# Designs tried in a protein design chat: VHH binders against F-box/kelch-repeat protein SKIP4 (SKIP4). Part 2

Target 1, 358 residues: F-box/kelch-repeat protein SKIP4 (SKIP4), of Arabidopsis thaliana (Mouse-ear cress) (q9m2c9)
Amino acid sequence: MACIVEDPQRAGQSNETQIALISGVPDDISKSCLARVPREYHMAMKCVSRRWRDFVCSDEMCDYRNEFNLAESWIYALCRDISGGVFLHMLNPFSSRRSWKRINDYPYIPMREGMGFAVLGKRLFVLGGCGWLEDATDEIYCYDAAMNTWFDVVPPLSTKRCYFACETLDGKIIAIGGLGLNPNAKRTWDIYDPLTRTCKSCSDVNIVPEMEDSFVMDGRIYIRGGVGGSSTAVYSASSGIWERMDDDMASGWRGPAVVVAGDLYVLDQTFGAKLTMWCKDTRMWIHIGKLSQLVMKQPCRLVSIGNSIFVIGKDCSTVVIDVENVRKNKMNGVMVCSSIPKTWDDDIDVISCKSVAI
Short names: E, the ipSAE of ESMFold2; O, the ipSAE of OpenDDE; V2, 0.75 times the mean of E and O plus 0.25 times the DockQ between their complexes.

## First folded at step 1 (VHH)

Design b09 (framework vhh_7b18_3)
Fold by ESMFold2-Fast, scan of step 1:
Structure b09 (fold): chain B 358 residues (1-358), chain A 123 residues (1-123)
Amino acid sequence: as target 1 above (358 residues)
Amino acid sequence: QVQLVETGGGLVQPGGSLRLSCAASGFTFSTYWMGWARQVPGKGLEWVSYINSGGSTEYQDSVKGRFTISRDNAKSTVYLQMNSLKPEDTAVYYCAKEGYDYVWGSYRYPDYWGQGTQVTVSS
């Protein structure tokens, strides 16, 4: 037989002999114990037995850890080196020695420009992109952060696109606009659902084709694009339609954006580096503080974990801002920040950054 | 496209040896667990051996000490060295790749199976 076989024993039972997960302990108690082990030890646990590996890599463990507030958010940076290799760097922000580390896995991804980067659960997705003499692609690649492994088979986008907005909303990946030889990309968005294996295309004449930045807040996707970032739009999941962005809010979007505890923060680097926050109640931008320690290559990417903003430079050098500490302690003109040095690797460029909770 | 091509099966006398090879293509071989399973006439499919990405191995009790699984990541090939073969080892042997297919859902570990290679142990 030459076929892909779905083995029910792998889905329901991880081995043929039904050996206990931990000798002398019922499997339900064993799973509870294993799920409470800190994430840094999960790699070692995968080496104990096939049953431990299968549980550690399972959605069952991930769901348990999320339900009981045990999940740890680590930062993943999609990078390329001078040789054109595409790979992931990872940062455990809770480690006593915070340092970027390269993930030791063979990259299956061709090096492309304008790729989308999205997270669903424990999985990272790389979508689309183009080459110098290559049109936009519809290819999708998937990395499982619990297995530390790239997946071979993921259904493609319905439309080939590059330099597009890519966000996760309501358990789906939404790819908006972009460029390509197919003119349909410029006025469309794809809603990709890996659980149902569907990719649905929608269209609207008001979508700007080339995107610079995007973020998700309050069930909406905000995008900025066009010449000099002058055009903005908002996608509403509840209505399924495009809305106009508040002009006052749009006027302050002068750099990379991140949402922390439901509030929008923007790093404005036009004259020095300063953090600003959008106040929903007053419809005004509030100056939070200046970054005294920001000496890094642009463009910077922002990732939030808890009450902290991680400012990641193009070379992976990182500055950490504790937003709650700044607000609580009235640090007037200058924010106190910690720093994490760049990796010892060859010249690398950070393409995109996301946090993955396991 | 994932392909697993098994070779090395055949007819052998009890006490003899065979080496099975599985040439893999279409995926990042070095990162996946690889294994061998067999279908014995009159029985269902049973696992024989696994080798993880780090080179650690595990065997079914009936083949321990007789079979050895190994991998060559440079050649994208997994091997099964079978020594001291018994009539009970007569089966179709399948090479298997373990991995997630996220397309089918988060709780699935779909296996890719090769076409199989016949091993017959008979006098």
Scores: ipSAE 0.000, ipTM 0.201, lowest interface PAE 18.8, mean pLDDT 78

Design b10 (framework vhh_7b18_3)
Fold by ESMFold2-Fast, scan of step 1:
Structure b10 (fold): chain B 358 residues (1-358), chain A 118 residues (1-118)
Amino acid sequence: as target 1 above (358 residues)
Amino acid sequence: QVQLVETGGGLVQPGGSLRLSCAASGFTFSSYGMGWARQVPGKGLEWVSYIYSGGDTEYQDSVKGRFTISRDNAKSTVYLQMNSLKPEDTAVYYCATYGDYLRGFDPWGQGTQVTVSS
């Protein structure tokens, strides 16, 4: 019988005797060899010995893989099932086994609406939210994708909030606005640094309160919210101040947004589904291609890997759009599409999606 | 295809010993880590011990020094030697495999009941 598993705490583990990672091979060479193994085999490697597990889960291995351009981006979807349970699905998009897999690990994420979802390095963070009988929360949950385990205790946000903007910028998680028991929560933001486990709270009277969408581009956080999604705001990391969004740019933000290689793409569902791109040079929206609403099962979430946009809809039904030809203008700007099948689990709503490179 | 069959449970007095066995089939046993977990009736599941494919072992603090995990790759079997048993060790003990989580196979066996009572 499949059931929920409780991992024991590390405090009970015995000290290891220093032994070679690979018999007859110096550890520095062994580590170089292990770090070049494709990510799909990392779980199997963690089963060989405690030393291999520690190395595979280490920052040393992750740093090596990043330095030598070996890191692989996998997609993590924060999902809700029919009972309201919150969990993670994971996809290796470039594997021959292209299927969504449910992450069965503890603790279970509480059943909540309006949660934030953010990535820093190899870790995924679930922040805030509210329940049917629960006001907004300040709780944070952390999943380590290299260890494949949840951290039990993460220091909370400084402010309880739900339906807020949640983005990663300059190695920190920034949670902006939203709703909460404190009526001033809508005009505050929290800057959370998971490395130091500190949370700094800031405020500004001009912050967009209720958030519908956000994205990071060129060191700035772009936010859309308010009544009818008509209010926009831009947070600049370099200046630490709030700026006004370009009106022409804002006018084309009519659906979920994603940044691909520094360019903004929006899946516009006004009068049908179409992919559009913001052209910085001309300051105009460019029509990339039209997509059938039969294949774009709403609500859709977007995530990018390289020159591809992954459109993840209901039940994790996924469409992959390659925009490299459009981006490079070297040939015909034709949009190339492929698909990844939905999960066999029915009635799965996708809350948010992020890519994690390991 | 993956099948794990636990045996060796039973009734024992406090301070007694039991040896649990788990016979595995349907996968390449020597390539995977094996563990034991237990569940007290009406309570949560907790990990007891783990043995890596290379032979390294780990134990939960409450059983360290009393329990010993071992494996026989030729027989595709993992063992849990339980000594100095206490009433709080009363639980259903499950064998589990840890390996290719991307293949999505079920890691759990059917369990074997251990009752420690005078």
Scores: ipSAE 0.012, ipTM 0.542, lowest interface PAE 8.0, mean pLDDT 79

Design b11 (framework vhh_7b18_3)
Fold by ESMFold2-Fast, scan of step 1:
Structure b11 (fold): chain B 358 residues (1-358), chain A 120 residues (1-120)
Amino acid sequence: as target 1 above (358 residues)
Amino acid sequence: QVQLVETGGGLVQPGGSLRLSCAASGFTFSSYAMGWARQVPGKGLEWVSYISRGGSTEYQDSVKGRFTISRDNAKSTVYLQMNSLKPEDTAVYYCAVDEYYDLLTGFDYWGQGTQVTVSS
C-alpha cells in the first residue's frame, strides 16, 4: 500500500507532454531499461513516479517482457477459508525464500462451487459457479496482477454455468459445457474476448455436459467429465471440430493434468500418487515416479513453470518436481523433488491454481 | 479381486516355439495395458513385452523380431508368441497389469507365473 497513485509534484505536470521517463534518456530506451527490472521490484517502481507506475501497469511493458523472454511466471492460488473468505495466495518460484504470500487486495467474491479459473496475459479471471441458494451464475471477476487490483465490474458470460471446462486459447477464454437451469448450457460454449469485453456463444451436441478436468495441448482443448469421469472430448480450435480422444491416452487420465514443454503429465491419484507422462512417439504412458499420498492433501492442483511441476495440495503445501531430464529424454527420466511449506493461514482450501507471467 | 492366470509354458528345444496365454478377471480388461516379464534363474526380474489398451506394442531388445504380444479383449486374454527360442530365454514368465509403461517398477498386479525351459 505504500505506492504513490498520483504524481506528487502537480507543478511539474504543467509541462507533462515533455516529461521524460528518465531525465536525459529517450523514452524508448527508458522503457527497455525499466522492462528489464526483475518482477519483485515492480511494486517499488510504481512509487517512483506516475509515468513509471503507468508504464509498469501497462500492456506495453507486459508485451515487451514477453517478446524478449523477460517475463516471470508466478503462481496464484484462489483459496477459501472456514469463515467464507476468498483470497489469492501468490508464490514467486524465482525467490531464494520460496514461500506463499497472501495478496492484500481482498476481493468480494461470493462463495461458489464449480467456478472457472482462467489466465489471459497479466489478468486472472474467476467465472461462473453455483451456490446452495443460487443457480449457476454468469458473473466474472478479474484480477490484474500488474496493478495488484481487482476490477469492480466485468461483463458477464453469455450463459450461466458451473462445473464447466475453462481454458485460454488464441487470446480468448473458452468456457465449455457445465450445469445450469438453462438446458442449452450443457451443450454450449462461450468464447470470451477480454479485449472487447464481449462474449459469444456456440453450441454442439457432442459437448460433455458435466466437466471434471481439462487442459490445452497443441492448439486443442482436452476435456474429461460425465459420470465417474468416464467421458472425454477434444476440441480443435483451428478446425472447429470435436474429436474422440485416443483411448490409450484417455485411460491414463486418472488425476490432475499439466502440460510441460508440449508434453502431457498426469498425477494419478487412484490408488496412491504416481506421476506419469504421455509419450507421443510410442503412444504409451511412461511412469516417472511415486509421491506419498499420505503427505499430500487431495485434491491436488498442478501448475508448470519451465521444467518444473508444482503439486499444490488442498492446504497450499507444495511439492516441486523437476522433469527436465524426462522432457529431453522421453525414456527413463529421473524425478527430483523439493518442497515449499504451506502458508501460515489456518483452515485454507485451495480452489484453483494458475501461473501469471509478467 | 484382480486375478491373472498364465498357461502355455513347458519344455522346448532351441529354435522351437511356445505360445503363452494369460486369462484376466476382476477388472475391466479393455481399460488396462498388459505386459510380460520374466525371472531368469540367478538374475533379477526383467520385462519382455508390453501392449497398450489400443494395441501398441514394445519389446525388450533381446526378444525383438522373435516374440509377439497380442490381446483379445472379448476373451480378456493376453498372449505371448515366442519363436526361435534360445537357452537364455529359460525363465518363469509373468503376466502383469500395468497402468503405465514401466514394467519393472510400475506394474500393479502380477500373475503366479509359468515356467519356460529351453534345452536340448
Scores: ipSAE 0.000, ipTM 0.124, lowest interface PAE 21.7, mean pLDDT 76

Design d01 (framework vhh_8dlx_2)
Fold by ESMFold2-Fast, scan of step 1:
Structure d01 (fold): chain B 358 residues (1-358), chain A 121 residues (1-121)
Amino acid sequence: as target 1 above (358 residues)
Amino acid sequence: EVQLVESGGGVVQPGRSLRLSCAASGFTFSSYGMHWVRQAPGKGLEWIGNIYYSGSTFYNPSLKSLVTISRDDSTNTLYLQMNSLRAEDTAIYYCARDRYYDSSGYYPDYWGKGTLVTVSS
């Protein structure tokens, strides 16, 4: 597929005479005003004019809101129904009435297992995967959270893969390892740059082909995989090399992992469900608290927003854990929990969850 | 090589309905968002609405109750259905493509030559 790059000079070739965003106000000031409007009103802003719509949907607005700490992180859950249809549920954690809402725009995503789910800026990416009767794919699907719509065409990965690690780091999507009929997939990784729409492929003999979990912390991608999660690896994006994971750190990775304010948390599901935190200073796992397994359906997915961990069950039933007190007072960590009910559709399975800041 | 050709314009009585078509060629139509824009005599351009590659539509609030935009990707055709036409709807109607292959919400980059709609008694 051809590389498509936005040309600034091409943007200037529009046949339309530009009008002011706000009459009597310079565009720079108008944009700063529009960018400060809370995210819940962005849909209404799109109805004011095409220039407001274009700005609200633009990377410029997203970048401005990030720069001035105005961005709001909302949670998106990639779900599958009983027929295998794929769709998104969305949660605004800042709403007084926290509830999961189905996104009405339906993607043309086939039923696949082992798909990657990644966030970059305002966009969600669904990558790869395989079926019982279908080999691994290189297809990528993209959802734009500012526009609230799916892109029909996205350039593919360079390598077909499923059950791989998929993370975003330094403005790129990194897809590591996985399975496929291509023997190279097992020991390769792809760096996908959505701006240039290109993939860079790399290889290393130490990569485990089957991946179970991954997380990004301190500029590195941590990966757990192999039979029973027995293998770990660390990829350093800055150096492009593979490092060994701390054995004590690896021994505590016994469930889904999430990073909150630079600290690693794991929901240890070995004997019941308990939240643990890796203490970098002492190099020890600290017990935070226990969760009742009666309120959550496994497998659970974890997403962090601010000082909170959202534990999302298979049916979208959600437990919110406030770890602010743990971070402020490590000696007396107290776990405060609240709940968000599941959707009324009992036949929904959560595949993956990510937060998108706009 | 990108070509957009509007059709279906003409003289129509007030209160009637009219459907405009836009035939697209020279690009992968199904991958692009499309716009409808009009220009009344002696006036500036007025954006009517757009349809994303997904089929989702977004309209100018002033016109939302009067127009419907749709697309047929199998024939590379964009449609504008207009109801309850008034004398002030007299304009040249243009279809336009979103600027980039996978973009939506950007200003149009390619325009048709337009089709004239005259609403008169």
Scores: ipSAE 0.000, ipTM 0.116, lowest interface PAE 18.9, mean pLDDT 77

Design d02 (framework vhh_8dlx_2)
Fold by ESMFold2-Fast, scan of step 1:
Structure d02 (fold): chain B 358 residues (1-358), chain A 117 residues (1-117)
Amino acid sequence: as target 1 above (358 residues)
Amino acid sequence: EVQLVESGGGVVQPGRSLRLSCAASGFTFSSYAMHWVRQAPGKGLEWIGNIYHSGSTFYNPSLKSLVTISRDDSTNTLYLQMNSLRAEDTAIYYCARGLWFGELDYWGKGTLVTVSS
């Protein structure tokens, strides 16, 4: 809580000050100038003054950067080491020295299986999970990427769950299904709204209990789960009901999924790694190409930024594929735009990956 | 008007236990996470731990074995139980209200704990 722990008296007082952000410059112009500085320098800006740190960490700066298309997406990987410790690695894909960097491990995140990982704005959430000696939990941990600090407490989920689908939709985190102490947990979902500080449980008989994968496309949440990953379902935000997934589309969902520019891509990790794309017009899967299993350690995770797919291996070794370039190629035409080496940490496992725009 | 008033501080002998209280008013206490923070002489603020509205607790790992946080929503009171007090536990202890995912927005004036033989 280092960056939110200030003078106790200040926390109960007006935020009005007489001190200028930049000497001789009005605050509104100063804020515009500070907000336009590339994200790479934001850590250095926090060292200039308390007012600069407060602004750089603020929702005001993030909102400004989003409004004026200045936001930069960086990749965050939730990792586990051989001791079972859980921590974050971060990658700035726009840096000339592309490399994964470890984020500090405070507070301690317990060793749990089946945790959810979600992003809302500048914040990363780690939700739920279970252990060998503990049942499913409702605990949530939050990391603020602008402050570069963990929040010590976030209100819990309404239902304890592990091995569930975790997606963001309409500014809320939706945790779907999974296993838990509540007998009805397997047929429920929690809608977690951090802005109103509420968590609401909903239920539907069509929700499978154990989730394997999920993605959001065109305002719908797609989920795959159940025994052997054979059960699929689609939540339609417009209708508010669960629908059946297209059988042809479901048949090709054999690995991690990512949506880029409105198109679904799946990395089929059966017998190697094969990138495929769902063609909406023809209702058929297009085989784009193969990635070498000698280079990429499976299971892989997918993150999209702009027109690129970042294929992140178990050890954080990363391959970047340009989706625009891939769309020009047919079978056997996958162009690998670049590679990013694995971390210097030995024997780490990537659990989940998300991009955060600031 | 949000008010937080700490009490229970004073001079205690090393090795003894002490319970601090924080009386909350001016808001729906049961809806907020509550925190304990301390500041030793000449040092910065040190977060002790917190308790969710649900009763779930999270502690600073360096202090976890020495402290217990609890709440009584019927009396709008937050508690900090401290065991095996040492001279380095001498500090001003503050209670604070936690936002959902934001900063600590309201703090008490603090209560002084002096551990001395």
Scores: ipSAE 0.000, ipTM 0.179, lowest interface PAE 16.0, mean pLDDT 77

Design d03 (framework vhh_8dlx_2; at its last look DockQ between E and O 0.00; V2 from the best seeds 0.00; counts 0 for: pae E 16.4 > 2, grease 27.3 > 24.2, SAP .681 > .668, placed apart)
Fold by ESMFold2, look of step 2:
Parts: sequence; C-alpha cells; structure tokens
Structure d03 (fold): chain B 358 residues (1-358), chain A 119 residues (1-119)
Amino acid sequence: as target 1 above (358 residues)
Amino acid sequence: EVQLVESGGGVVQPGRSLRLSCAASGFTFSDYYMHWVRQAPGKGLEWIGNIYYSGSTFYNPSLKSLVTISRDDSTNTLYLQMNSLRAEDTAIYYCAKVPYSSSWYFDLWGKGTLVTVSS
C-alpha cells in the first residue's frame, strides 16, 4: 500500500509569470477560441488586454484562421475627395447591413495621381504617384488592416514612378514601368519584398510602353497598354521573362479585369457595360451578361471575393455579381445583381480597390 | 479655364466630307488620350474612337472605315475627319479626355458641335 499524492497546484504553475489570455483556460485553447471569433469583433478584442491585442494582430492568428478556412475578406477602397485628399474606405461584405465606412486614421498621404495599390497578407501598400506640383515619387505607405494603423516609415521604391502597373506575386510587390524623372522608367521594374523590407530594381526590359491595366493569374502578371489594349505582355516572376500575351485572350481585354477562381473576367464599358469571361480550355471569351448603366457610376473598379465580383464606382456605389447565379438569372440579357449603397461622403473618386483576408 | 471646345459642325449634304476640330486649354494636352463621342437626337452616346499621345488610334468597329482621328500637340487641337456622310451621322459631336491613359471613363467634355446631314 502506498499513498501517492498529486500536488493540486502543479498544473497551473506553468503560466504563473504571465497573465492568462482567458482566466482558467490554457493559452493554446484560448488562442483556438479567439481565432474563431468573426473579424467584425476583432477591434473589441484588441481592447481587452495587451496579450489579446498582440495575438489578434499576430501572424499566428492569421495563419490559424487561414489553416482552418476562417479568414474573412474585407474590401478597401483607395479614394480621393474634392480637395484631392487621399484616404481609405472599408467594406465588410459579410455584415447583415453592408455599408462603406471611412477609415479616419491620419490623412498621411498627400494629393497624388497614378499611385500603385497592392495587398500582401494583412497589409495594404500605396506606392509612388505624382502631384500637380511635383513629378513622380518613390514613397511607399503601408496600412496594417489587423492593427488598423499606418506605419511611420517604409523603405521606398528603387525607381520613382507614377501611372505604372502594380501587382503582388509570389509574396512580393512588383511595380512595373510608368512615368517619372528617369526617362527609362518604362524599361524597369521594382521588386519589393515586404518580409525583408528590401527593393530590387531590374532593367533592360521593353515590353509595354504605356501601362493601363494589369492582373495576376496562374503565377504571371498580365499587362495591357496602348489605346484599346493594343499592346500586351506577360511577366513570369519565377523566370523574370517577358512574353507576348495570347492574341485571342488579348482581343477581349477591353476594360477592368478580375480573376475569380482562376477564371479571368472583364467588364467592357466601351459600348455599355458587358461582363465576359476567358475560358482557358476552349480559348474563347464567353458573354456573361450586361450590367445596367443606370445602376453604376463611372469609373469603376473590380474586386473578387469567393465567387462574387464587386463592381465599385463613384462614391463607392457597388454592384455585386455572383458569377454562378448570373448564368441562370438574366432579364433580357441584363444580369440580376445585388447592390450596396454609396458612401455618405459624396463626390469622391475611387482610385483602386483590393481585398484583405484576415 | 480647363475646357474643350468643338467646332466645324453645321448642315452638310449626304456624301460630303467634314472635319471637326476640338481646341483644348488649361491642361497639358500632349499627355492625354483624346476621344470623340457622338449623340444622335433621342439616342444614347456612341463612342467614335480615340488617339494616344503617340498618334496611335483606335476606332469603334462600325465606324472604322468612315472616320480618321488626328491631333496637333503644337496647337492643342484634336481633329475628326468624317467621309461619305450619311443621314445617320446627324448628331452632336463631343471631344473628351480621360484623367490618365485609360479608356474606361471621361472626366472632361466639350459642349459639342452639331452636325446635320440633310438633303
């Protein structure tokens, strides 16, 4: 017979020097619970404690949410008001009452034209641009959507540029061509690595002299330039090689483009808004339907979330196209879509839109 | 201050040719794509074509053989040459610009010049 006594305090002492995330709950379990909270409540969670704020803003939480398919994409619109001031609007498309909200954090970005706008992870990047009184800049601004703040200092681009193509590929932001004091900006591209906060400049390329639009698909950046998309090129970041775009594909790229589940969609506004899709395996543009001009304010931008395309116009007026649903539900060739009302800040222009998944 | 002013419109007999002009002021004309657009009475807007600062042009396919767009950056003037005019070409003709090298929207329009093709 032997009486074996367990110390009743033994299990709790492993965290004694640190305040628990949730009283009486092991931190691993607490993190699992906190990571499952819908994104709309994350601001409140950051106010509970320093440990909660650090976790909510952490890569660990973002990685957990991605692993378990819990990440939620919100839309951010880079906007300009009547005075030329540049700011962000944000939309939570999963809210029961979907409306645009202005982000009131510091107006850090002065008036600029031709800026790049890119997303990597939980962060938004505003790059380059030019002002009426100045030529192009190399400045980069970074907004952290998890912390809801702008960084104070971000290393600049290697080349000052405006009106350039700007895309995220393979964990890097690539700024291609454009205008600036350097007469050869058209033949260069900058590769910005946000992990190391370094920027490489590449030269001796001459693919597209006028940058008008771009998208990323299948590990490549597609560039359209010239009048009516007459010049096109494809950049593979893995090889650094520029190639000609498929002529059949290029022929239908006559407006803003977005990729949904690996399929390219284009909104052609030349003759009234028409949505088309590039089918890779048949090498054919498929007509999806017309978007009523009376619903949309020009100009517009496209963002995809899931199987939905968000068409965002002046004052952030928004139409939502469910690409599977619109194949079935047309009225005289006009797509049946839902809408999100414009922002309360009238007379604003939408420069660019991106989604951030957290 | 910043403006586009069209001219050269009027009454023209079918089969004749006409050249329209658009005078630009208040912005750096040579930096922008310029466009021609028309509106027939009681109809919607119809895009005619554009011209890039390099001189490259693109046209509405239905009008491609009938029109020519040119520009003179030294006089800040945009031109539309129309040949073999038909009654269906009766419209108000506008010149327009985009805020940068984009074909997606127009931020400045002229007041238009009326062309009437009538026998």
Scores: ipSAE 0.000, ipTM 0.163, lowest interface PAE 14.7, mean pLDDT 78
Fold by OpenDDE, look of step 2:
Structure d03 (fold): chain B 358 residues (1-358), chain A 119 residues (1-119)
Amino acid sequence: as target 1 above (358 residues)
Amino acid sequence: EVQLVESGGGVVQPGRSLRLSCAASGFTFSDYYMHWVRQAPGKGLEWIGNIYYSGSTFYNPSLKSLVTISRDDSTNTLYLQMNSLRAEDTAIYYCAKVPYSSSWYFDLWGKGTLVTVSS
């Protein structure tokens, strides 16, 4: 008996004379106006009225903002504190006072490791993971960035996973490989569709074990794992199969990776912090620049917004790299970057970073 | 001597509430993250929840509605409030501490207190 969790929002359409969103203004115009309000004020908007709250939190709001090219990307970091507690931090990169804010404590089992972190639309998903007393899990948690709330457990993964690759492709969340009680999990991948709330499991022998990193580029999913990250694979949606990654490309994948405007960047942290770029035409890795060790606390994660790479390290120390400027200024030297100062004294490890546009 | 001592266990009827205590000696709770764990007969360990130095609490999703963890720093005592107890809640209940240096290292356990839920 599939407990159809009835969306509690449909009940009370009583004919109550729907108070206009804005007095004296048609709702369509009101919605258009509200959609133009900067994201930093959306929390305040939700306090105006129930109707405002409902609209601001609606997909319709997102549709308006997307249509008007008003969507603003904020960075979300899944973090772990010294206690092992998991929580989300948020950064508004457009703010004059750029600072990380803790938005919510992880409401569920603390001290999880090896979780997947994915974004679909305005929602963040935390998937799987393992704990001290628990092996790999199949649990999926959802955070709505507009509502600023966690939802209850969504339908689980088909396979319990920890330390797996997690990416989004074509409106679906892809969970790849990882560890678990099922030895076959290492060679499997799940396709989770949040719209249908279904999860499909597939197997492929080319999936590498023990995932370290992944990225999506040109509609393909790239994964790196194995001992020391020595194994790579590429999934093509067109073929539906996993293949080995080219050696020339794989050779330079020695750290966190991010795609910016279709180009692949890697932060090589083996000897300092070197930003490298994969040149598709020449099939070579190009050195872009070095980051000062003074500004970076490893381990670092990467996220991109527009033409900027955000390097986020320990304690959410953040360096912002404008890739266009760096590419133009062939300075064989230390990259000029902007930094976002630390706002708290606690030791925080950054597990994963994603951006959400609203 | 550094030790944890659980108390408050016993036989209770279904639907009743029970409060367990864990007294710490030889160390201060605020210096550690404190956890509750239980073991039902013939089953493995089940994590119940914990309390952080900040006072934040986290729970097993399966038990969240049934349990509340709190602490009294003045008496160096950890508490587990359990409501609407069921036969399935029959277990030995343990308190444990985790140092800041390792989130997964339970370096000290109590001896446990037995809770039996029986009609």
Scores: ipSAE 0.000, ipTM 0.231, lowest interface PAE 15.1, mean pLDDT 84
Fold by ESMFold2-Fast, scan of step 3:
Structure d03 (fold): chain B 358 residues (1-358), chain A 119 residues (1-119)
Amino acid sequence: as target 1 above (358 residues)
Amino acid sequence: EVQLVESGGGVVQPGRSLRLSCAASGFTFSDYYMHWVRQAPGKGLEWIGNIYYSGSTFYNPSLKSLVTISRDDSTNTLYLQMNSLRAEDTAIYYCAKVPYSSSWYFDLWGKGTLVTVSS
């Protein structure tokens, strides 16, 4: 597989090894100190020196931050403008200045519908999709959040897909079903491993429904699809087997889903917007609260960070809900901790949202 | 020309230690960080750890107390020291290279060396 990747650290590493990161301090101590700097300052750190830039962009920086339990999850929204162009918006949820920022980097990302959006480590992947004048594609685009750079040549999927389930599990991207040139694409799934640059295609002639939504919980991929979104399936990666979803759990899956601290939350958008939680102990849906449809433009997307759910509207208007007290049953109803206004880009639509930890 | 060759595998009794070696050739070994990964019979690949050109090491948390990775840039050799071996450590062990320090894929693999832990 041909793959062109530009690494800003490559040219500097061997030539800069004699120069200390911090004068008078051993490099291993310097690296541990630099790794503890909050993520919001990482871009400024890249301007200090070539060696600082190279370290901040490196996998080594991420490995230190993970070891120190310092990784910060920021939210990335894949958006479409009025012309159909796709781009990323970014939100630092821990900043006192909570505002969406457009990522100004290019190159060109095709104007497509039904794309998959996945995260592995510090990298975001945009997969597949189709257009009015374009059949389903197998193309993959990758954005490195530490380097702030797009890579436009990434090995493709094994199958051309659009409107498919796209989840990460066990360090791999799993693309399930959808539509494509192959009329049986809905009965196949691809396991894409970027570390080995391999894509394994699997098939099951029985049931893989047409995709509307999916989520990962307890090492399993939950899928909803079919006419009216009434068909569900569960893929177990450990066994490689497709299972039936709990009927009571499936009955409450009426909108976007997110997992917080091992618990499933769904924003039921059937009539209004109602946040509900699946209680594993009682096997019942618990009503948490209602959100205003006037402020939160549907369809909404959900992202979890810690004990918070970020409800992101079509225009990027965001409501932050703290669910720690819901789980502890100390408070009833929706506890809205804050809100984040929409961007200055009036003509945008949010397609998908993911968190990236650095 | 460009290759990684693992050695040091074999049959070993539970509780013993074993050191694996990986000889690199055809590229400037000191410019790259390296990984060890393993595959147990009937299982997928499991990442063991990595070592940067600076000598910094990072490990799979489930294996951290049991393994040590080191390198000798003068001999172009990567090492994996394993202690307190158990039956579940039976696997084919691979060393792997990434093309750049920030790469997300392995561009070069060894053919692997089998480690069997049995009485």
Scores: ipSAE 0.514, ipTM 0.816, lowest interface PAE 2.4, mean pLDDT 82
ESMFold2-Fast, scan of step 1: ipSAE 0.414; ipTM 0.761
ESMFold2 (binder alone), look of step 2: mean pLDDT 82; pTM 0.830
ESMFold2, look of step 4: ipSAE 0.000; ipTM 0.206
ESMFold2 (binder alone), look of step 4: mean pLDDT 83; pTM 0.834
OpenDDE, look of step 4: ipSAE 0.000; ipTM 0.193

